# Ledger of designs, part 188: miniprotein binders against q9h3h3

Target 1, 235 residues: q9h3h3
Amino acid sequence: EDGFTAEHLAAEAMAADMDPWLVFDARTTPATELDAWLAKYPPSQVTRYGDPGSPNSEPVGWIAVYGQGYSPNSGDVQGLQAAWEALQTSGRPITPGTLRQLAITHHVLSGKWLMHLAPGFKLDHAWAGIARAVVEGQLQVAKVSPRAKEGGRQVICVYTDDFTDRLGVLEADSAIRAAGIKCLLTYKPDVYTYLGIYRANRWHLCPTLYESRFQLGGSARGSRVLDRANNVELT
Below, E stands for the ipSAE of ESMFold2; O stands for the ipSAE of OpenDDE; V2 stands for 0.75 times the mean of E and O plus 0.25 times the DockQ between their complexes.

## First folded at step 15 (miniprotein)

Design yE0 (at its last look DockQ between E and O 0.90; V2 from the best seeds 0.70)
Fold by ESMFold2-Fast, scan of step 15:
Structure yE0 (fold): chain B 235 residues (1-235), chain A 85 residues (1-85)
Amino acid sequence: as target 1 above (235 residues)
Amino acid sequence: SPELIRWKIRMLLRFAELLLKRAEELFKEGTDPEEAKELLEFVQRLLRMAIQLAEKLGNEELLERAEELIERAEELLEKLEELKK
């Protein structure tokens, strides 16, 4: 009714980003160590706030894998936040187009493919596949949420450098599919995450730009990717 | 960046106040005490983060605001626990 669910999700995302992360960094760690690290920190067992019975005793915000070529570029997040405050104060309409302009102006271009899975073997298996694709260089960066206290679904995020680069977004989708992932994927630009755009947000915006569904074609296998903003099939 | 830290503190305080008000509404209506408790525990986490950043920034106004909200959350949690007794 008042956007409470979106605000609550935004608060949880901010808290997770600020808590410590468990990271496998392929820039400094040999690929041969990945399987042991994955076995030590299966996302279905890592707890959000720590538990002596889990792999972690302290809070964990995210479990992440950085590829060899990972070069973080957050853009001008400070400028984005200031512009967002000004936009809200101005009373001007908040639309996908105005948010895209803010993102481009402040170079906040990264985005991510999202998949939501219940805690368990299938989540851990999917994460292992994604992590290996990152370490092998088919994907750049990925992270997965730890298990929440109430045991709801967890999310795997697979990042791309530029949400306005449709080919790059599609290449990431193809790499996810090649890793054996067949579930629904949705793509969200990080600018939406920074600005608190989630489901049931106050501005009635769709929180994702693209959707990918696994599809077996005639002579080919792949996925159908839909651009939700323009209602256009990309594949 | 002090500006980014100040923005983070303000966002944490805004989220904490929003969630605290929802917990207060649930308490007033006598509905879902477990949801209210979970919201209050999360509010306390957000406020502890805000306090740590405010201390680092040296901003007394933001620190005092965070301390006010955490005390309010603690009082409501105590009331919820007393109802169970």
Scores: ipSAE 0.715, ipTM 0.913, lowest interface PAE 0.7, mean pLDDT 88
Fold by OpenDDE base, look of step 16:
Structure yE0 (fold): chain B 235 residues (1-235), chain A 85 residues (1-85)
Amino acid sequence: as target 1 above (235 residues)
Amino acid sequence: SPELIRWKIRMLLRFAELLLKRAEELFKEGTDPEEAKELLEFVQRLLRMAIQLAEKLGNEELLERAEELIERAEELLEKLEELKK
């Protein structure tokens, strides 16, 4: 993907974040209602702009599930951005380590596992598995993109509180795998999004920290997680 | 926060400008007019969001920039429609 494509996708994601969301909140809604909600709003049928015949008549940015332990905390995003601007002005070298330190300093530590799936039963099934894992407390929060007009791949995002907590990141991977998902997963910290750092950026920063590949017959976790920065397997 | 809103507006404008330039290129290349149209409609959406946020923030500079960009997008859409006739 060229830099333009990455920025286009980032723009789409930002626009989606600003549109209304379809949310199942396990903190306020009984878990027994999840199946009915999933049936009402299958992500393969929910359309981005509320197409005729879709379950939604209005634009939907994301379909999301919040777990019982979900607490939205984005940290000091403003301070982060100010520090990032100052850093750019300083002419100091910018490395993944620099961004990590900025993230830690400003407590902008959230990240997400990403999976891309074609619209259809497999996507809806995967989403149902993730949603259940969130409601059951194995995961904290997840979202899935609605169906685009062109029928492109949809993305499921599963969040973790701290991208610097390797154990937490790996636990989320394990929970995703336990939910029956076998596709490639990539992990991206949100700090890169907040700073507008996408693929093919001028600093040559890779926003993907981890990759998870499912392995048949492997260890109890069922996946191999690669640290992209160090090119080291963690699992 | 006002700062977060400003950031959002700036990002929306950045994306809108980038995508608008791409749409202009597609138009010049004589590529599928529908692709350019879809891109411009998305640009307009981004800019409408930027305008809304700029109005909320009371930032006239960002509002003016958003309005300038949306006008450019509209002009290009009109040109595309004229070519289809």
Scores: ipSAE 0.604, ipTM 0.876, lowest interface PAE 0.7, mean pLDDT 90
Fold by ESMFold2, look of step 16:
Structure yE0 (fold): chain B 235 residues (1-235), chain A 85 residues (1-85)
Amino acid sequence: as target 1 above (235 residues)
Amino acid sequence: SPELIRWKIRMLLRFAELLLKRAEELFKEGTDPEEAKELLEFVQRLLRMAIQLAEKLGNEELLERAEELIERAEELLEKLEELKK
């Protein structure tokens, strides 16, 4: 929860956003080609800057899969950012409620489930499961970071189109778990990213809205999802 | 979307300054010159992106800010190279 670490990761993400992406787009590519694509570009082997021996010779910012139903809609990001600047000078308090209202007003409603995994089989297996879920229509869009030069943990992002739609967020969690993912998931609305608000920010806002923990056992406990803003278990 | 491009430049500059200050702290500590060098290389990458966008936008103020930061980064990198001699 170190503020420098959060800002450093955000800087890396922004730089990655601006580099080329490796994309499997199910809207234009037959699903039968997915397995070959996954084998060619495992996220543990695709390097951020095109290291020797990598499947890529050029920098890669993200590896992504777009589902058949993926319809991008970022909302009024420019209006959101203008309203944010006005809010900061207004003297009004900045709270999670005011951020939620800005996101709703400007239709910047997307968000993402995040998971962090070390390079290796577990990461590649998790990504393959997510990618198949996207192509099969249980999820809409996902991306995974390539291997960093320093070899740290990598991130898989699974997007949803409306962070205020709890049912949709929970359905995405369920689809992730059905793909065999058992690690901790955290959910972050995109509004925080577009406003440059990261963990340990000066407003003490927490960009993590939901947490999901996989619950094992001989019972129907399933995935446990916590709403961090209201301290309410959603499952 | 000129406003989105301005926002990207401002964020790149914010990140570059933050990372540059961290590299300056590591240099003062004298304990991890390789980490400081890696941060400075990333700072240069962020600033090259910011310069390209500022030139595309024609924004002299943001371009000057990016150039000031890249000068600081280059100076610190030179100091790190002198330590290795």
Scores: ipSAE 0.652, ipTM 0.897, lowest interface PAE 0.8, mean pLDDT 88
ESMFold2 (binder alone), look of step 16: mean pLDDT 85; pTM 0.824

Design yE1 (at its last look DockQ between E and O 0.95; V2 from the best seeds 0.00; counts 0 for: pae E 1.9 > 1.5)
Fold by OpenDDE base, look of step 16:
Structure yE1 (fold): chain B 235 residues (1-235), chain A 85 residues (1-85)
Amino acid sequence: as target 1 above (235 residues)
Amino acid sequence: SPELIRWKIRLLLRFAELLLKRAEELFKEGTDPEEAKELLEFVQRLLRMAIQLAEKLGNEELLERAEELIERAEELLEKLEELKK
């Protein structure tokens, strides 16, 4: 993907974040209603702009599920942004370590596992598995993109509280795998999103920290998680 | 916060400008007019969001920039429509 494509996708994601969301909140809604909600709003049928015949008549940015333990804490995003601007002005070298330190300093530590799936039954099934895992407390929060007009791949995002907590990141991977998802997963910290750092950026920063590949035939339903920065397998 | 809103506006404007330039290139290349149209409609959406946020923030500079960009997008859309006739 060229830099333009990455920025276009980032713009789409930003626009989606600003549009209304369809949310199942397990903190306020009984878990017994999840199946009905999933049936009402299958992500393969929910359209980004509320196309005729879709379950939604209005634009939907994301379909999301919040778990019982979900607490929205984005940290000091403003301080982070100010520090980032100052850093850019300083002319100091910018490294993944620099961004990690900024994230820690400002407590902007959230990250997400990403999976891309074609619209259809497999996507809806994967989403249902993730949604259930969130409601059951195995995961904290997840979202899925609605169907686009062109029928491109939809993305499921599964969040973790701290991208610096390797154990927490791996636990989320395990929970995703336990939900029956076997596709490639990539993990991205939100700090890159908040700072507008995308693929092919001028600093050559890779926003993907981890990759998870499902291993066929191993005794443990395990994935191999690769640390992209160090090119080391964690699992 | 005002600072966060400003950041959002600036980012929206950056994206809008980038995508608008791409749409202009697509238009010049005579590529699928529908692709350019869709891109411009998305640019307009981004800019409407920016305008709304700029109005909320009371930032005239950012508002003016957003309005300039949306006008450029509209002009290009009009040109595309004229070519389809």
Scores: ipSAE 0.554, ipTM 0.857, lowest interface PAE 0.8, mean pLDDT 89
Fold by ESMFold2, look of step 16:
Structure yE1 (fold): chain B 235 residues (1-235), chain A 85 residues (1-85)
Amino acid sequence: as target 1 above (235 residues)
Amino acid sequence: SPELIRWKIRLLLRFAELLLKRAEELFKEGTDPEEAKELLEFVQRLLRMAIQLAEKLGNEELLERAEELIERAEELLEKLEELKK
């Protein structure tokens, strides 16, 4: 609802992307070291700027875990941005279908499931579950924000390779739920991030494609996934 | 890739200018000088990142834009410090 607040949060995320990260890389680090690393750097205790008493003495933008199969490929981001600028000057309407086609054409297909949790045991437990799922190969890559000065909610991002591959996105949701995550999840394609398009943007684009809500009762997969663009339940 | 770096600089400048305008509004209102100070410190961090990247590229136009914004931010921080005296 508040465009200034969304833009401020986007600026904070960009600054964090550019600061140093704390990374557990399963491609080069034995899996047996994961539990010690998680205990040393709980996201509720790692501070954004290295406050006194923190496990980190330097700024940390993100805490991340890379899986054994992680192969980063952001696609043709430069070509995407050039086409985006040309589109804006063309006078043609900008729609979610336009963004999807730009992403496909330029192979900028990654996206992420997001969850927001208050600092404390629940956050640290959720992150540990996600980190283990990544190292074990059920997920490819995840990151979590460090603790902010004001102690607001922190975010865990779980990436997938291709937002147009609904089965792959749903498989990631299932793996997240299998790790014990019960909170609300939202899914956002990275194309919106690379183009600087956040909530409350001037084109009224909705960067959230899917919502996942944990189901109580007798559900088989433990989640109810809604396609936000078409208001259609996928599960 | 130089094009990606240029895009990052432009986005940093866009965010910095937005937040700087907000800090200038807060200063004119006089209602929350600590919020204005925190915004300006964040603006300075964004602009130092933009300056580093612009220098790396040798892009004089983007460097001058970043330097103009950081000068505005520094002037406002000085004005906020004068209010404390």
Scores: ipSAE 0.413, ipTM 0.809, lowest interface PAE 1.9, mean pLDDT 87
Fold by ESMFold2-Fast, scan of step 15:
Structure yE1 (fold): chain B 235 residues (1-235), chain A 85 residues (1-85)
Amino acid sequence: as target 1 above (235 residues)
Amino acid sequence: SPELIRWKIRLLLRFAELLLKRAEELFKEGTDPEEAKELLEFVQRLLRMAIQLAEKLGNEELLERAEELIERAEELLEKLEELKK
């Protein structure tokens, strides 16, 4: 079925969230220790299920950096899930607008900028830049996937508190660009992640709300941002 | 939170069953046994997570369902190993 890939990606995301994380927590750890931590755990070398030859011998779901002001708030995920089941049973159209409404109603507002990079120096360099921006206070929190056995690209996720706050989403994009990141970025609200909306989902929804492309010689923003749902440039 | 744990178990079981069926298809096709093996190892991982949560929740029905699926996955994995001979 068309939903198979989305279900597989959802399963992997759930498993990663439930496995142990490697965390640099700036709320309790001095910023001066970050460079040593980054050298110890470069994402291109940390393996998903552990390997005696890698930095980890046990499974790692995510490598994360928490900013000094980070305060987790996932909202009412249980209420969201119940409302989602009711929506599917109702026969009402499932659109970006109805999902936005569910997210607002249940306070599931966080979202993230995503960048996909192949394992290697460029990934490790990008992650180090993002991690420093988090510890220095330009970003709130970020995580990166470990290296999978089958290879493939790894993902860096940079979170914002409220996907409905367009200015906040754009400010995070600017901070990512200021950290030296030039690759394609896409923005995904966490409500889509909780509801299993990935590529090839059965509702044929675009799995991301925004797309950011590096703009050479640009303003302080450093990029062009497109609203994927409405096909409108925000810039 | 017991309701959230139950929901997580149900999602893990649904994902495991879907991926197990995919592994069974790959085995039947005989074209990619290594992919089927990797998929089964992931299915077993999902099911072990479901078992741990079901045990903590004390839900015997969900525990039995997870155990049924893991036995099915183990059986298929053994068949794949026999093909190597």
Scores: ipSAE 0.606, ipTM 0.876, lowest interface PAE 1.2, mean pLDDT 87
ESMFold2 (binder alone), look of step 16: mean pLDDT 84; pTM 0.814

Design yE10
Fold by ESMFold2-Fast, scan of step 15:
Structure yE10 (fold): chain B 235 residues (1-235), chain A 85 residues (1-85)
Amino acid sequence: as target 1 above (235 residues)
Amino acid sequence: SPELIRWKIQMLLRFAELLLKRAEELFKEGTDPEEAKELLEFVQRLLRMAIQLAEKLGNEELLERAEELIERAEELLEKLEELKK
């Protein structure tokens, strides 16, 4: 049943990516319009499949904010998938290092910090903070899931261009913390998403590379970051 | 690219079949008809996405597979609706 749940969540994620998105694009929209847009589309009220009582009558897969400097690059996902099938057939060990090398070879470098929050004022407040950081240039891109029919937790995803660039990943964490976010964060490279690396995968890989926990007073960063793959504290 | 679109269609069809089988199991067990109905509605959504992509790709084989699964989902949904009478 755990296996069924993982497949169901993967199916929902794929459908969300393919359904229409509500986008605030700072490349073409003045920053002065952000507050009105956030008030119109609070993620706790935007419904996944539309509802006369919600801000949307049509399905929404994601609510997203694109920064002024945002330049999407998904890399060679096709070549990545072909190489992945060849790797599995080759009998070579499948490790974090092997997946990292596949990602580099095929330029599939993006990744994201994830935070999961229950629908409500805290989610909406967190999203507003992240969205402002994106529009102000401290973050590149972010998206948040709409409210599911069942009312489960929603996810905010904050993207970085290159998961192999530790400084960039840590700078994004700092910007998230500066925006007032105090919950647990985990970092997942998009290569893991494309290759279907989830909890309890066949290769026993940790599905996230980094974990960030809020801390008070001791550190200039405002957080403690752990490299989960190597079990090493970075901050 | 055509290869990426084909992969997306194949993934949608795989997910749709998995969820459809689960809905069929729930129907046979008679345990939760509302959960089965919600799964079938989602299966239909996945298959409509697959059909749209298969049409754009011009792949008749994948289109036929998606149409076969959507017919199977419709049949089960009708049986569930009949049960609610």
Scores: ipSAE 0.657, ipTM 0.901, lowest interface PAE 0.9, mean pLDDT 87

Design yE11
Fold by ESMFold2-Fast, scan of step 15:
Parts: structure tokens; C-alpha cells; sequence
Structure yE11 (fold): chain B 235 residues (1-235), chain A 85 residues (1-85)
């Protein structure tokens, strides 16, 4: 993948984060209202920039569901960025280990499982399953992209609060699989996003920490998880 | 925080400039005028976000930079529209 494609996708993600979100917030809204909300805002029909024929007339960056216990904590992003600039200036090696240490030091620990699906029934069904898992407490928070004007795949992001907590990351994978998701999943720490490190970066860092592949009759968890950095199967 | 807002503005400006450069390349090649137009419309959206944040932050330097880039994008979009006529 070239740098232009990676930069364009990163720019789209940033713009989406800054545009309005459609949120089902289980902290303040009864769970009984979720099904009606999902029916009103299926991600295959919600348009990125609004359309009279869609559920939204105005731009929507993300469609999100917050769990009852969700408490956002981005950590010390400013301290992280200052330390990152100092690291670059120092000439010291920039490795996954050094980024992990910076993230821990500045408490920038969140990360997410990503899945990409074409607009349609499978996307809407997958999102509904994820949303129910969030409201029922099996997952903490999730979001899905709206439909772009040109079409293309949409992304579902399922967040965990600490990418260094391997058990927590794997528990989220299990909950996603239990919701009926069978596609490829990749896990990315948010520290890479805050440092502007995307797929094609000058340090040749892979921002993907884990991959999860569905196995039809395989593991007790329904998936095989690979540690991308060490190329080791965690199962 | 002011530092996070400043980071967001800088990232928006960086992306806008890179994508604007790509739109300029497409225009020069005479390839995919609709893709160049869509890219420029997105660049304008990024720059409007940057302007709004720069105004909120009160940073005149970042505001001027965003205004320079949006004017450059508008000029290219006008050239693309003239090709249709």
C-alpha cells in the first residue's frame, strides 16, 4: 500500500472523529430502546454527508454505542506527543517496544478490534450483534462508519481500554465471535493514531498488534489469534 | 486542551496539503477530473475544520496557513469547472 492511500484513509478517519456522531448511550438510555434505534440507524443506510433519502439529513462521522460502564480515558496525549517528538530528535531507535513504553508512561492505553464489511444486510446484522453485546455488557464501546458517497467497505471498531492487557483484548475477540462475527479482525492500539503512525510510515512499523481469524470447528473461542509483532499463534 | 487542539489543526493542515498536492497532480495529468474534484471538496472540508479550530484557539499563524490552502484548493476547483465548459 502506498503512502497516499494510507494518508487519505487517515484523513477520512480524523474528519469522521470531528463530525457529529449518532450515539446510543446505555449509561443514560434504557436497553429496551436499542432495537428501535438500530432499526432507525442501520449503518448501510446512514450516509456520511447526509441525504434526504437516508436516515440523516446532516453529516454523521460515526454511529456509536456506549456501554453502561463506559468511561472514556484518552490518557495524557499531550505528554505522549511531547515525548514522541523528543524520541525522534534523540536519534534513538523507534520500535514497537519504545512506542509501547511511551503509551504506558502516558496512560494512552486504549485500542480496538477492526472489521471491514460491504454495505448491506451482513454489515447491519453484524453491527446489531455488536451493539447488543455492548449494551448487555460483554463489550465496552463500539462504533461503525456511515456509508460513503462512493460506496466501499464500512468499518466496525470495538474498543478495549488497555491494549497491554492481553486477556482483555482476547476477551473482546471472544465476545465479537459470540456475536456471530466470522470475518477477519485486526487489533490496533490508539497510541499509533495519536502519533500519526499509519499503515505506510517511515519507521516501517506495523500498527496492527493482533489478527483474529474465524475457525469453523476449531478453537473453543471460535477463532485463532495471531500476535503480529512476534508471529506467534495465541489461539 | 490548547495543545490537543493545536495538534488537530496541524494534522488537518498536513492531510489537506498532501491531498491537495495529489489533486494538483491529477489535474496536471488530465486524469480523473471527478476524482480530483471530490478530493478538493474533501480538502476544503478539512480546511474549514482547521479554520474553525484555529479561530477557537486564537492562533493567527495556523488560521492564515489554513486560509492559504483553502484559496489554493478553490483556485484548482475553479480550473476544473472551467474544463467542463
Amino acid sequence: as target 1 above (235 residues)
Amino acid sequence: SPELIRWKIRMLLMFAELLLKRAEELFKEGTDPEEAKELLEFVQRLLRMAIQLAEKLGNEELLERAEELIERAEELLEKLEELKK
Scores: ipSAE 0.631, ipTM 0.889, lowest interface PAE 0.9, mean pLDDT 87

Design yE12
Fold by ESMFold2-Fast, scan of step 15:
Structure yE12 (fold): chain B 235 residues (1-235), chain A 85 residues (1-85)
Amino acid sequence: as target 1 above (235 residues)
Amino acid sequence: SPELIRWKIRMLLLFAELLLKRAEELFKEGTDPEEAKELLEFVQRLLRMAIQLAEKLGNEELLERAEELIERAEELLEKLEELKK
């Protein structure tokens, strides 16, 4: 979100989703092959548009790991988009509550914990930990962005099935922390991504629902989770 | 599904046009031709995706719209190259 417009960020996300993905699919691939796959495709070395000096010569949109129980369900994204256009032209207020209701009505319930890290060993190590947690069944699915040609921060996305299920969202946070992750995490529902809600949006909405901060010695859980929109602690 | 493909094409075209207009603004401002060039390269990528989907869908109207935008992007890229000379 580094100085891009909301539309530019939305365009980049769409292009990444449509380009080929490098996938480790635990539904069809033995877990024993994960370490070799991680060594072959470290996210700090995989380039967005391909490079003879990288593991890939062709464009890669995302590097992903699917858990054994992963069953993709994006809901009715097109119905959501049509309803969103109708809402904007109706003059009705656009609030977190109306977006939540739109998401529920169209079954667009998935969301993700986000962590942003610079290219390098720390990113690759964090991704390996997340990937193992997915293959071992502690998380459902995750993906990480490839390296942009400008070399900016990369993002790891850890998905949950239902952003309205606070327990499930918090359980995912706990599993991320158990994997050794100590950086700031923010949680974004996919409905916000599909509707182009990024920083500096025209409706002045907070682009993420929750944040998680690692706490040194302060909690048995190891993190404190905050409702960003209401500035209320959940843990 | 065909309806999802149509939606994707329309969104790609919308994004490409918005970003192309931004590249045109940068060209007029004359402040960062390399940023404009990078933006145009991305616009061309979005439009090539739209063309591939429109061809699969067999929709001549959407294909023609994508071809219009790619010509406009190519013209601006040529103008930027002329400034480098």
Scores: ipSAE 0.592, ipTM 0.873, lowest interface PAE 1.2, mean pLDDT 86

